VH-VL binders against Probable pyruvoyl-dependent arginine decarboxylase (pdaD). Designs and how they scored, part 17

Target 1, 139 residues: Probable pyruvoyl-dependent arginine decarboxylase (pdaD), of Prosthecochloris aestuarii (b4s6j7)
Amino acid sequence: SIFPPQCERISVEEGLKSLSPGEITFAVMARNSTNEHGRLIASSIGVALPADESVYGYLSEHHPYGQTEEQSGEYAEDLAATMLATTLGIEFDPNKDWDEREGIYKMSGKIINSFNITQSAEGQNGLWTTVIACAVLLP
Below, E stands for the ipSAE of ESMFold2; O stands for the ipSAE of OpenDDE; V2 stands for 0.75 times the mean of E and O plus 0.25 times the DockQ between their complexes.

## First folded at step 11 (VH-VL; framework fv_temelimab)

Design c1 (from a38 with heavy chain L105Y; at its last look DockQ between E and O 0.75; V2 from the best seeds 0.00; counts 0 for: pae E 6.2 > 2)
Fold by ESMFold2, look of step 11:
Structure c1 (fold): chain C 139 residues (1-139), chain A 121 residues (1-121), chain B 106 residues (1-106)
Amino acid sequence: as target 1 above (139 residues)
Amino acid sequence: QVQLVQSGAEVKKPGSSVKVSCKASGGTFSTYAMHWVRQAPGQGLEWIGAIIPIFGTAAYNQKFQGRATITADKSTSTAYMELSSLRSEDTAVYYCARGLWFGRYSYFDYWGQGTLVTVSS
Amino acid sequence: QIQLTQSPSSLSASVGDRVTITCSASSSVRYMYWYQQKPGKAPKAWIYDASKLESGVPSRFSGSGSGTDYTLTISSLQPEDFATYYCQQYGSSPLTFGGGTKVEIK
């Protein structure tokens, strides 16, 4: 997924102050569910923000089984940043880990920031457990 | 649920090439890495390389660099591994496995059934 | 490359025995995974993140460890547990596996 130019990250608290009842906006969601006892689930949204005001940013979603919150979030973030980077002509090296790639992307001066939003849980027998990660785009 | 189905067994002569296919269904293909792992008879597991289909970018264990070619066809959700200049020591079961590559960790949550490649005179 | 050394390479045990398998890395890794493989079958994900059991894995299995030293333990061996177990890491490229530990019936 892409999102419009000139967006910036704001806190949930600050975003809520900007919303009115009945206002229409866009949201991106990642969802995962299980009813299996002990099954680790996560939902992640990765976000990458370009430096150029005329360029769209990137969002990714990732909803794995068997990953920790950190693993799931890092994957989603890496994916979003790498999609933006390749669009901007920055080389992707799959043999580098995320720490190295993140450094290259940020030092390019074309990517301001990347981050992730992740919710995770462990399944409970006989119960449906659902995790949702959501990013809301505000005008 | 993700399923990985591989092509059938192959018997090859030394010096030839083999191309093994792996068709994925029931999940996201383009943003996950498809890995290739082999197992010689009576031996352990050895990572060959992987591809990230959305980027078309492949990475290889240096041991196989120059002999292995890993590709993907997003339209058919199929990954391929071609190994050239075959030798008898390349006799192994070749597995495809789905994993992650966009982070610091990679583990294989779904595996194909394996493809036996036999290299003999 | 990070080398993973499993010990023992093979063992024979009776039903009901406690079995411990070790995996030692040549340098520290953040995450360790374990696979079970039966003859003629693909490996199955068994333990993730060092200690978390995959769905359907019996509670008699456990995993532990951090840094360079990891273990897989079977508290009371059952007939269906006779298999080869592999550890696997990716702290740096390339991905590497341990040499495997074959658990046989005595």
Scores: ipSAE 0.111, ipTM 0.683, lowest interface PAE 6.2, mean pLDDT 84
Fold by OpenDDE, look of step 11:
Structure c1 (fold): chain C 139 residues (1-139), chain A 121 residues (1-121), chain B 106 residues (1-106)
Amino acid sequence: as target 1 above (139 residues)
Amino acid sequence: QVQLVQSGAEVKKPGSSVKVSCKASGGTFSTYAMHWVRQAPGQGLEWIGAIIPIFGTAAYNQKFQGRATITADKSTSTAYMELSSLRSEDTAVYYCARGLWFGRYSYFDYWGQGTLVTVSS
Amino acid sequence: QIQLTQSPSSLSASVGDRVTITCSASSSVRYMYWYQQKPGKAPKAWIYDASKLESGVPSRFSGSGSGTDYTLTISSLQPEDFATYYCQQYGSSPLTFGGGTKVEIK
């Protein structure tokens, strides 16, 4: 998904001031569910922002089984950053991990920020457990 | 749940090429890496290479560089591994395996059933 | 490339026995994984990040280690545990596997 140019990240509290119950909003959502006891599930939204404010960033979603919250978040963030990097002409090296790639992207000066929003949980025996991560885009 | 289904067994002559397919279902195909691993009879596991379908970028074990070609078709959620200039020592069961590529860690959480490739004169 | 040496290559044990398999890396690795493989079947993910059990793996299994030395332990061997176990590293490219440890019934 596209992160609109000049879009600013704000807190949930601040964003809620612009929303009314029943209102339709644009959102990128990751959802994951399990009914397996002890099964790790996660939902992640990754975000990558370019240095050039006139250029769009990227949003990614990831919903894995068996990944920790940190692992899932890093995956989504790496994915978003790599998508943006490729768009900006930065070579993608599959032999480098996220730490190395993140360094390369930052060193390029073309990607100034990346982050993720992640929620994880373990499944409960015989019950459905759902985790959601969501980016709401406000005009 | 995620399933990987591979093409059937192959019998090849030395010097020929073989192309094995792996169709994924039940999950996201594009954002995971599809790896290829082989296992000679009675032997261990050997990593051949991998592809990230969303980018079309493949990585290879140097041992197979120039001889193995890994591709992916996102529209059919199918990955391919072609191995050329086949030798008798290439006789093995070839597996596709889904792995995480992004982030810091990668392991193979789902495997295909394997494809036996026999190279004999 | 990083070489992984498993010890032993094979062992015979009885149901109820404690089994320990080691995996030694030629260089320090960031992440170690373990797989279980039974004859005629594909490997199955078993332990990830050295010590975390994959879904469905019995609690009698455990993993530990860091740097160059890792261990898979079965506290009380069960009939369904007889198989070959492989360690795998993602410390550096290319990905490599240990030679495997075959756990056989005594």
Scores: ipSAE 0.409, ipTM 0.816, lowest interface PAE 1.8, mean pLDDT 91
ESMFold2 (binder alone), look of step 11: mean pLDDT 89; pTM 0.921

Design c2 (from a38 with heavy chain S106K, light chain S92D; at its last look DockQ between E and O 0.32; V2 from the best seeds 0.00; counts 0 for: pae E 3.4 > 2)
Fold by OpenDDE, look of step 11:
Structure c2 (fold): chain C 139 residues (1-139), chain A 121 residues (1-121), chain B 106 residues (1-106)
Amino acid sequence: as target 1 above (139 residues)
Amino acid sequence: QVQLVQSGAEVKKPGSSVKVSCKASGGTFSTYAMHWVRQAPGQGLEWIGAIIPIFGTAAYNQKFQGRATITADKSTSTAYMELSSLRSEDTAVYYCARGLWFGRLKYFDYWGQGTLVTVSS
Amino acid sequence: QIQLTQSPSSLSASVGDRVTITCSASSSVRYMYWYQQKPGKAPKAWIYDASKLESGVPSRFSGSGSGTDYTLTISSLQPEDFATYYCQQYGDSPLTFGGGTKVEIK
């Protein structure tokens, strides 16, 4: 998904001021569910922002089994950043891990920020457990 | 959950080719690497190669370079491994295995059930 | 390529025994993983990042190590633990596996 140019990240509290009950909004959502006891699930939104405010960033979603909140978040963030890096023509070795590639992206000066929003949980026996991460885009 | 289902057993003559399929379900196909690993009877595991569908580029063990071809169809979430110029030593169970690619983890978290390929004259 | 040597190649043990498997790399590896395989079945992810247990793996399993030397330990062997264990490195191409360690019932 595309992160619109000149879009600004704001707090949930601030964003809620612009929303009314029943309103339809644009959102990128990651959803995951399990009914297995002890099964670790996560939902992540990854975001990568370019240095050039006229260029769009990227939003990714990731919903793995068996990954911690940190692991899932890093996966999504890496995915978003790598897609943006590709768009911006940043040269990198795709076989390198996130630590190395992140360094390359930062050193390029073309990607100024990346982050993720992640929620994880463990499944409970006989019950459905759902985790959601969501980016809401407000005009 | 994530499942990898492979095509059925194959019996081939030396010099022929075999193409094994691996269909993924329950996860995001394009953002994971799909690896191929084989295991000869009573032997260990040997890495053949891998593909990352989102990039469309495959990597190979040099041992199989020029003889193995790994492809992926994102529309059907299916990966393929074709091995040509088959010899008796290629007799093995061939596994597809999903590998984490992004982030810091790089291991095979899900495996197919395996496909026995028998090469006999 | 990085060669992984497992020791021992096979061992016999009884239920309740402490079992230790070693994996030695020809050069320092960045990522080490372990898999469990039972006869006629595909390998299963067991330990990742040298010491972290995969989901569903019993706590009697543990992994440790760094650089070139890694170990998988079973504190108290259970009947379902009899299997072959493989170490695997994902840090350098080509990816390689250890020769495996078969844990058999005494």
Scores: ipSAE 0.637, ipTM 0.882, lowest interface PAE 0.7, mean pLDDT 94
Fold by ESMFold2, look of step 12:
Structure c2 (fold): chain C 139 residues (1-139), chain A 121 residues (1-121), chain B 106 residues (1-106)
Amino acid sequence: as target 1 above (139 residues)
Amino acid sequence: QVQLVQSGAEVKKPGSSVKVSCKASGGTFSTYAMHWVRQAPGQGLEWIGAIIPIFGTAAYNQKFQGRATITADKSTSTAYMELSSLRSEDTAVYYCARGLWFGRLKYFDYWGQGTLVTVSS
Amino acid sequence: QIQLTQSPSSLSASVGDRVTITCSASSSVRYMYWYQQKPGKAPKAWIYDASKLESGVPSRFSGSGSGTDYTLTISSLQPEDFATYYCQQYGDSPLTFGGGTKVEIK
């Protein structure tokens, strides 16, 4: 999915003040479910943003089994960042382009900011356990 | 569930080439790094190179520069590693392995079953 | 290039023993990972980010370290822990593996 240019992240509290009951808005959702006892599940939305606010960013959905909240979030961010990298004209060099992740990505001199929203849980036998992560786009 | 399935074992003569395939299923292919790692009998792991299929370019360990060629076919979700000018010391199990290429999760989360390549006269 | 030196190269120990494997880097690294490999099988991701266990790894395993010196510890060795363990680094330099530590049960 596409993160519109000039959008900014706001808190759920701030967003809710801008919405009225019955209003239609767009959302990106990651969902995961299990009824297997002890199965680790997660749902993540990853976001990657270029430094140039006039360019689209990307959102990713990731809903793995057997990953911790941290792993799932990192996978989602890397997926979003990879898609964004294609628009920035970055060429792969694993000896050079693998960057330290400290809230930004560096790849061939390009700066990418990223974050994730993740929910995780373990399943219980005989019960459906569901985890959801959402990004809601406020007009 | 991500699965990497490699082509079968091969016996080759010195001076020839081998091309090993690695077919991915159960996940996104084009956006993850596909690495090639080999292991000679009784030896450790040796990185050969990698490709991220969406970018289409590969990078190589200097030791294999000029002999190894890594490619990917996005339409079949298959990566390939070709090693030319084979020598007896190239006898090894060749693995494909998937990983992220940004941030600190730069380890290989899924591995193929390995392909034994035997180089003998 | 960063070289990783694992110690010992091999060891034999009894069930129940505490086993410590070290991985020393030739210069400081940001990321250290560990793999377990059983004979005839592909390596498996085991420990990530120096100390965090992959899903399904028994709690008797632990990892620690920073900078140049990293350790994998098995608190009470079990027969199923027979394997070779590899460290792997990635930072600003090319990806490299340690030489491996082969763990055999007496």
Scores: ipSAE 0.376, ipTM 0.779, lowest interface PAE 3.4, mean pLDDT 84
ESMFold2, look of step 11: ipSAE 0.355; ipTM 0.744
ESMFold2 (binder alone), look of step 11: mean pLDDT 89; pTM 0.907
ESMFold2 (binder alone), look of step 12: mean pLDDT 89; pTM 0.902
OpenDDE, look of step 12: ipSAE 0.321; ipTM 0.783

Design c3 (from b5 with heavy chain D28T, light chain S92D; at its last look DockQ between E and O 0.69; V2 from the best seeds 0.00; counts 0 for: pae E 6.7 > 2)
Fold by ESMFold2, look of step 11:
Structure c3 (fold): chain C 139 residues (1-139), chain A 121 residues (1-121), chain B 106 residues (1-106)
Amino acid sequence: as target 1 above (139 residues)
Amino acid sequence: QVQLVQSGAEVKKPGSSVKVSCKASGGTFSTYAMHWVRQAPGQGLEWIGRIIPIFGTAAYNQKFQGRATITADKSTSTAYMELSSLRSEDTAVYYCARGLWFGRLSYFDYWGQGTLVTVSS
Amino acid sequence: QIQLTQSPSSLSASVGDRVTITCSASSSVRYMYWYQQKPGKAPKAWIYDASKLESGVPSRFSGSGSGTDYTLTISSLQPEDFATYYCQQYGDSPLTFGGGTKVEIK
């Protein structure tokens, strides 16, 4: 997904104040579920923002099994940042680890920030466990 | 959940080419790497290469550079591996396998059922 | 290229035995994984990041190691554990597999 130009991250509380009941808006959602005992699950949204605020950034989603919150969030961030880097023509080796590629992106001066929103859980036998991460784009 | 289904067995003559398909379902295709690994009868596993469909980039084991071509069709969630100039030692089961495409998470969490390619005169 | 040497290449063991399989790298690797393969079937992810068990893997399995030396251990071998086990590294391209260790019924 595309992060619109000139948009800023705001809190859920502040965003809710801006909405009226029945309004329609765009949302990106990552969802994951398990009923397996001990199954680690996560849902992540990654965001990457360009230095030029007039261009689009990227949002990604990732909903893995067997990853910690940190691993899942990092992957989602990496995906968003790498999509943006590709769009901006930044040279990199996709086979290198995130920490190396993140350094290349930052040194380019074209990508200023990335972050993630992640929820994780571990399944319990006999119960469905669900995790959701969501970003809502306000009109 | 995630399922990888490969094309059927092939019998080929030396010098010819083979193209094996791998269709993914039950999960995201474009943002995962698709790897190709082969196993000769009674032998271990050998990595051929991989593609990351969202970027369209492929990387190869240098042993197969120039003979292997790995591609993906995002619209059908299908990856392909073509091996040219076949020799008898290319007789193997060819697997597709899905993985994350960086660092500590670049292991293969789902595998196709395998495609037997037999190269025989 | 980083070469992975598994030892032993095969072993014969009885149900209940403790089994240790080693994987030695020609140079330090950042990431090590293990797969289980039964005859006629595709490999299955078994241990990731050297020591973390994949979902559904019995707790009798453990992994350890760092740098160049890695170990897979089965504390009390069960009938369903007779298989071939492969290590795999990915620190950079190309990724490589060990030669495999076949665990057979004695």
Scores: ipSAE 0.075, ipTM 0.686, lowest interface PAE 6.7, mean pLDDT 84
Fold by OpenDDE, look of step 11:
Structure c3 (fold): chain C 139 residues (1-139), chain A 121 residues (1-121), chain B 106 residues (1-106)
Amino acid sequence: as target 1 above (139 residues)
Amino acid sequence: QVQLVQSGAEVKKPGSSVKVSCKASGGTFSTYAMHWVRQAPGQGLEWIGRIIPIFGTAAYNQKFQGRATITADKSTSTAYMELSSLRSEDTAVYYCARGLWFGRLSYFDYWGQGTLVTVSS
Amino acid sequence: QIQLTQSPSSLSASVGDRVTITCSASSSVRYMYWYQQKPGKAPKAWIYDASKLESGVPSRFSGSGSGTDYTLTISSLQPEDFATYYCQQYGDSPLTFGGGTKVEIK
C-alpha cells in the first residue's frame, strides 16, 4: 500500500477527533487469529517514509504465526522499507538482515524514517484470539 | 490455517518440460518467499530456487540455472515451477515450501504435499 | 556452496534412548534449521535458528550449535520420533541441506 505524500502521523487521540461513529474511512489492516492454545500470533503494519516529501512512502501488512511482536514488527518494517528502497533505486542485498539493510537505506539518504505498529497474543484453547494492527488514513 | 496445495503427479518423457503449481491459502502470499525443493527417491533434499511474489524476483540454484523457471501469480496466490529439458535424474518429488525471505526466521515453515514427477522413456 | 554433513547417516535406537544428531558445515553458516520427515510425507519444520523449537514440537527435542557445528538432541526417544532429520542452512546461496539422519527402531 501507498503512504501518501505529505501525510503526517498523528496520535490516536488526535485522529479520533476527526472521526464519527459509523463513519467509513480508509485503512490498511493486518489481522490474525488462532484457536490453538499457546500459538503465538501477530499483526503488523510497517511504514517507510522517503526523504523527498513529494514522493509516496509504503505501508506493509504482515500477520505471522510463531513470531514475537518484535520479530513480526521488524519484518513488516523491513518489508515496507525494502519496497520503498526498490522504488527509489537503492541497491541492496535482499539476503542481508534488517540491521544491515536499514543502515544501507539510511546511508542512502533517501529513506529517512521507518516504523511499525504491531500487536501480538497467544491463543487460548478452544477460544478464538484475534490481533489487529491498523493504519487509518484521514483526509 | 496456512496450506500449500500442489498440482498432481506428472509423467514426462526425456527432453520435455513440466510445470508444477503451488496454491497458498490461509496466509499472506506476498510477504513470504516460495521455495521449491525436490527429493529423488530414497535421497535427500535439494533446493531448486525461490521467488518473492511481492517483488517478482526469483533466485535459483546454479545447478538449475537456465532450466528452472519459478513464477508467481499474486492474484491467485499461486507459485509455479517449470523445469525443462527433463532427464531421468529429474525424477523426484517436488515440494513448494513457504518461508520468510530474509532474517533468522527464514526457515520453511509450511510445505506442500509434494508432486511426483517421473521422467522415463 | 556450503556443504552440510550429518552424522550419523542412520542410527538404530530404542524408545527412551538419548539420540544425538550432528550437522557439520564446510564453512560458518548464517542460520541453521532442522526438519523432520516421515516416509511418504513432506518435511516438517522442527527447529529454527539452531535452538528454537517449532510450534508443536515436543520439549524432548533440543538444538544447539554455532558456526560450523550444530546438534539436534532427543532426550528420550518416543515411537513417533522415528523419522529422518535434515539440517538446512540459510543465508548463503544456494540453500543447502544435510544428507539426512534416519532414526530407526532397534
Scores: ipSAE 0.322, ipTM 0.811, lowest interface PAE 2.4, mean pLDDT 93
ESMFold2 (binder alone), look of step 11: mean pLDDT 89; pTM 0.917

Design c4 (from b5 with heavy chain L105Y; at its last look DockQ between E and O 0.14; V2 from the best seeds 0.00; counts 0 for: pae E 6.8 > 2, placed apart)
Fold by ESMFold2, look of step 11:
Structure c4 (fold): chain C 139 residues (1-139), chain A 121 residues (1-121), chain B 106 residues (1-106)
Amino acid sequence: as target 1 above (139 residues)
Amino acid sequence: QVQLVQSGAEVKKPGSSVKVSCKASGGDFSTYAMHWVRQAPGQGLEWIGRIIPIFGTAAYNQKFQGRATITADKSTSTAYMELSSLRSEDTAVYYCARGLWFGRYSYFDYWGQGTLVTVSS
Amino acid sequence: QIQLTQSPSSLSASVGDRVTITCSASSSVRYMYWYQQKPGKAPKAWIYDASKLESGVPSRFSGSGSGTDYTLTISSLQPEDFATYYCQQYGSSPLTFGGGTKVEIK
């Protein structure tokens, strides 16, 4: 068995002891596998952080085939931002164009930062290749 | 992987209504936009509208405003498109399609199999 | 609304030919997408963000462009590339598609 070196194992009990008052720790694992020669695989965790520090951030999971590390990470960030926006109650006027909608989203000032954790690989025929990305969100 | 399964083909008379369903599985239904796109025989693609189930809001191409109604049932992961006052030119394959609702990945990454709606007297 | 004009509306070409399809927008768009559709099938995402290939798309396909003018190019046409290709934008409501370009192999 292969230990995922980029993940920290933590028991539920140990995790609860490590939390500060008002903090929520969220651990996410994204996993992808292939035994196909030449197959690009990636595992990404996207993170979106709100401007209001009293509001929790959001993480997404994305495990594509055929995307580069950059593409996979960017998609995961957009997904996380979309999910955070729904939690914040951001809505758009259906009669507005896409550029204005994105402008309204950014002008809200509710999402300050996004980033991703991505692992990628190319498969080898006859061998299982697995990529794992792990992230924990802390205040 | 996400799958979108649509209801079966329908034959309708002019002036009636049709309601097409699209059941999603293998993904988060509530936070992605569900779009409806139609294609008349031998013709191109035409966007009807979309819903974002978590917001419960629908947006429509003005051409279909007043005739199309797009809804979603989060408990069954199913989106619906109803088109009223049908005419022969509404004969088309109707697709549901999913995507993010903003950013560079706001294209349709999953499509239903299509539902043929035939409007004839 | 933004009109997308594809050229040509149809073409016939031989295996191995270089094929270029254009999509012109009536005003500037930030993101352009391309779909491939085979007869009797739903469209498939093909190119996103003007030039990025969707997974499983052969490297003989490429996309380019910005602002109002976009292209899809097939460097060496293969028999499996027989399809209709659509461009699509969603930078302005309503979301619009180009009229399509039907590619036939002769």
Scores: ipSAE 0.033, ipTM 0.649, lowest interface PAE 6.8, mean pLDDT 79
Fold by OpenDDE, look of step 11:
Structure c4 (fold): chain C 139 residues (1-139), chain A 121 residues (1-121), chain B 106 residues (1-106)
Amino acid sequence: as target 1 above (139 residues)
Amino acid sequence: QVQLVQSGAEVKKPGSSVKVSCKASGGDFSTYAMHWVRQAPGQGLEWIGRIIPIFGTAAYNQKFQGRATITADKSTSTAYMELSSLRSEDTAVYYCARGLWFGRYSYFDYWGQGTLVTVSS
Amino acid sequence: QIQLTQSPSSLSASVGDRVTITCSASSSVRYMYWYQQKPGKAPKAWIYDASKLESGVPSRFSGSGSGTDYTLTISSLQPEDFATYYCQQYGSSPLTFGGGTKVEIK
């Protein structure tokens, strides 16, 4: 999914001020479920944002089995960055272009920032466990 | 919960082609790559290639370049591996295996049950 | 391509023994993984990122290494551990496997 140019990340508390119960809004959502005892599940939204605010970013979703919250979140960010680069026609390798020191991606002189929203849980025997991560887009 | 189910055993003549399928259930087909690995009788594992279904892009071991074709159908969560110009040395169990596209966790976490392909005159 | 050489190719051991398997790469690899395979079955993910155990793998297993040299260790061999173990490298195409190490009962 496209992250609109000049869109700004705000806190949940601030965003809730613009929402009312029953309102329909635009969202990107990752959902995962399990009924296996001890099974790790995660839901992640990854976001990749160019340093140039005039350029669009990208939102990814990832919902794995057997991954930790950290693993799932990191992959979601790499995924978002990769897909953004792909859509921009830029060759990109998240394993090579990630700058651990600065916490950014570097590709062909372009800088991409990233973050993720992830929720994980372990399944309970005989019960369904569901985890959800969601990005809400507000006008 | 994640399962990869492959098509049944095949017996082929030299020079013919074989197409093996791998249907994925559970999990996310779109954020993973599907790999194909084979194992000759009593031998080790050999990587054939992989596909990223969301992009439809395949990469191959140069050894199989021109003979192997890997495809994917996102609507059915099914990956395919076709091998042409079959030889006796192509006799092996062929596995599909799921893995992430990239990163330190890109190991093959789930495997199909394997498909025996026998090439004999 | 990166060639992975496992040592030994086979070994015989008894229950309770300490077992060590090595995987040597022809050049530095980005990521190393290990798989366990039993006769007539598909390989199973066992160790990822050189030293992290896959879910369900007993704590008697461990992995270590970096660069070109990696090791899988079983601190105390159990009956269910008799199998063939493969190392696999990721990051350099083509992906390659070691020749395998068969752990047999003495």
Scores: ipSAE 0.250, ipTM 0.782, lowest interface PAE 2.0, mean pLDDT 92
ESMFold2 (binder alone), look of step 11: mean pLDDT 90; pTM 0.928

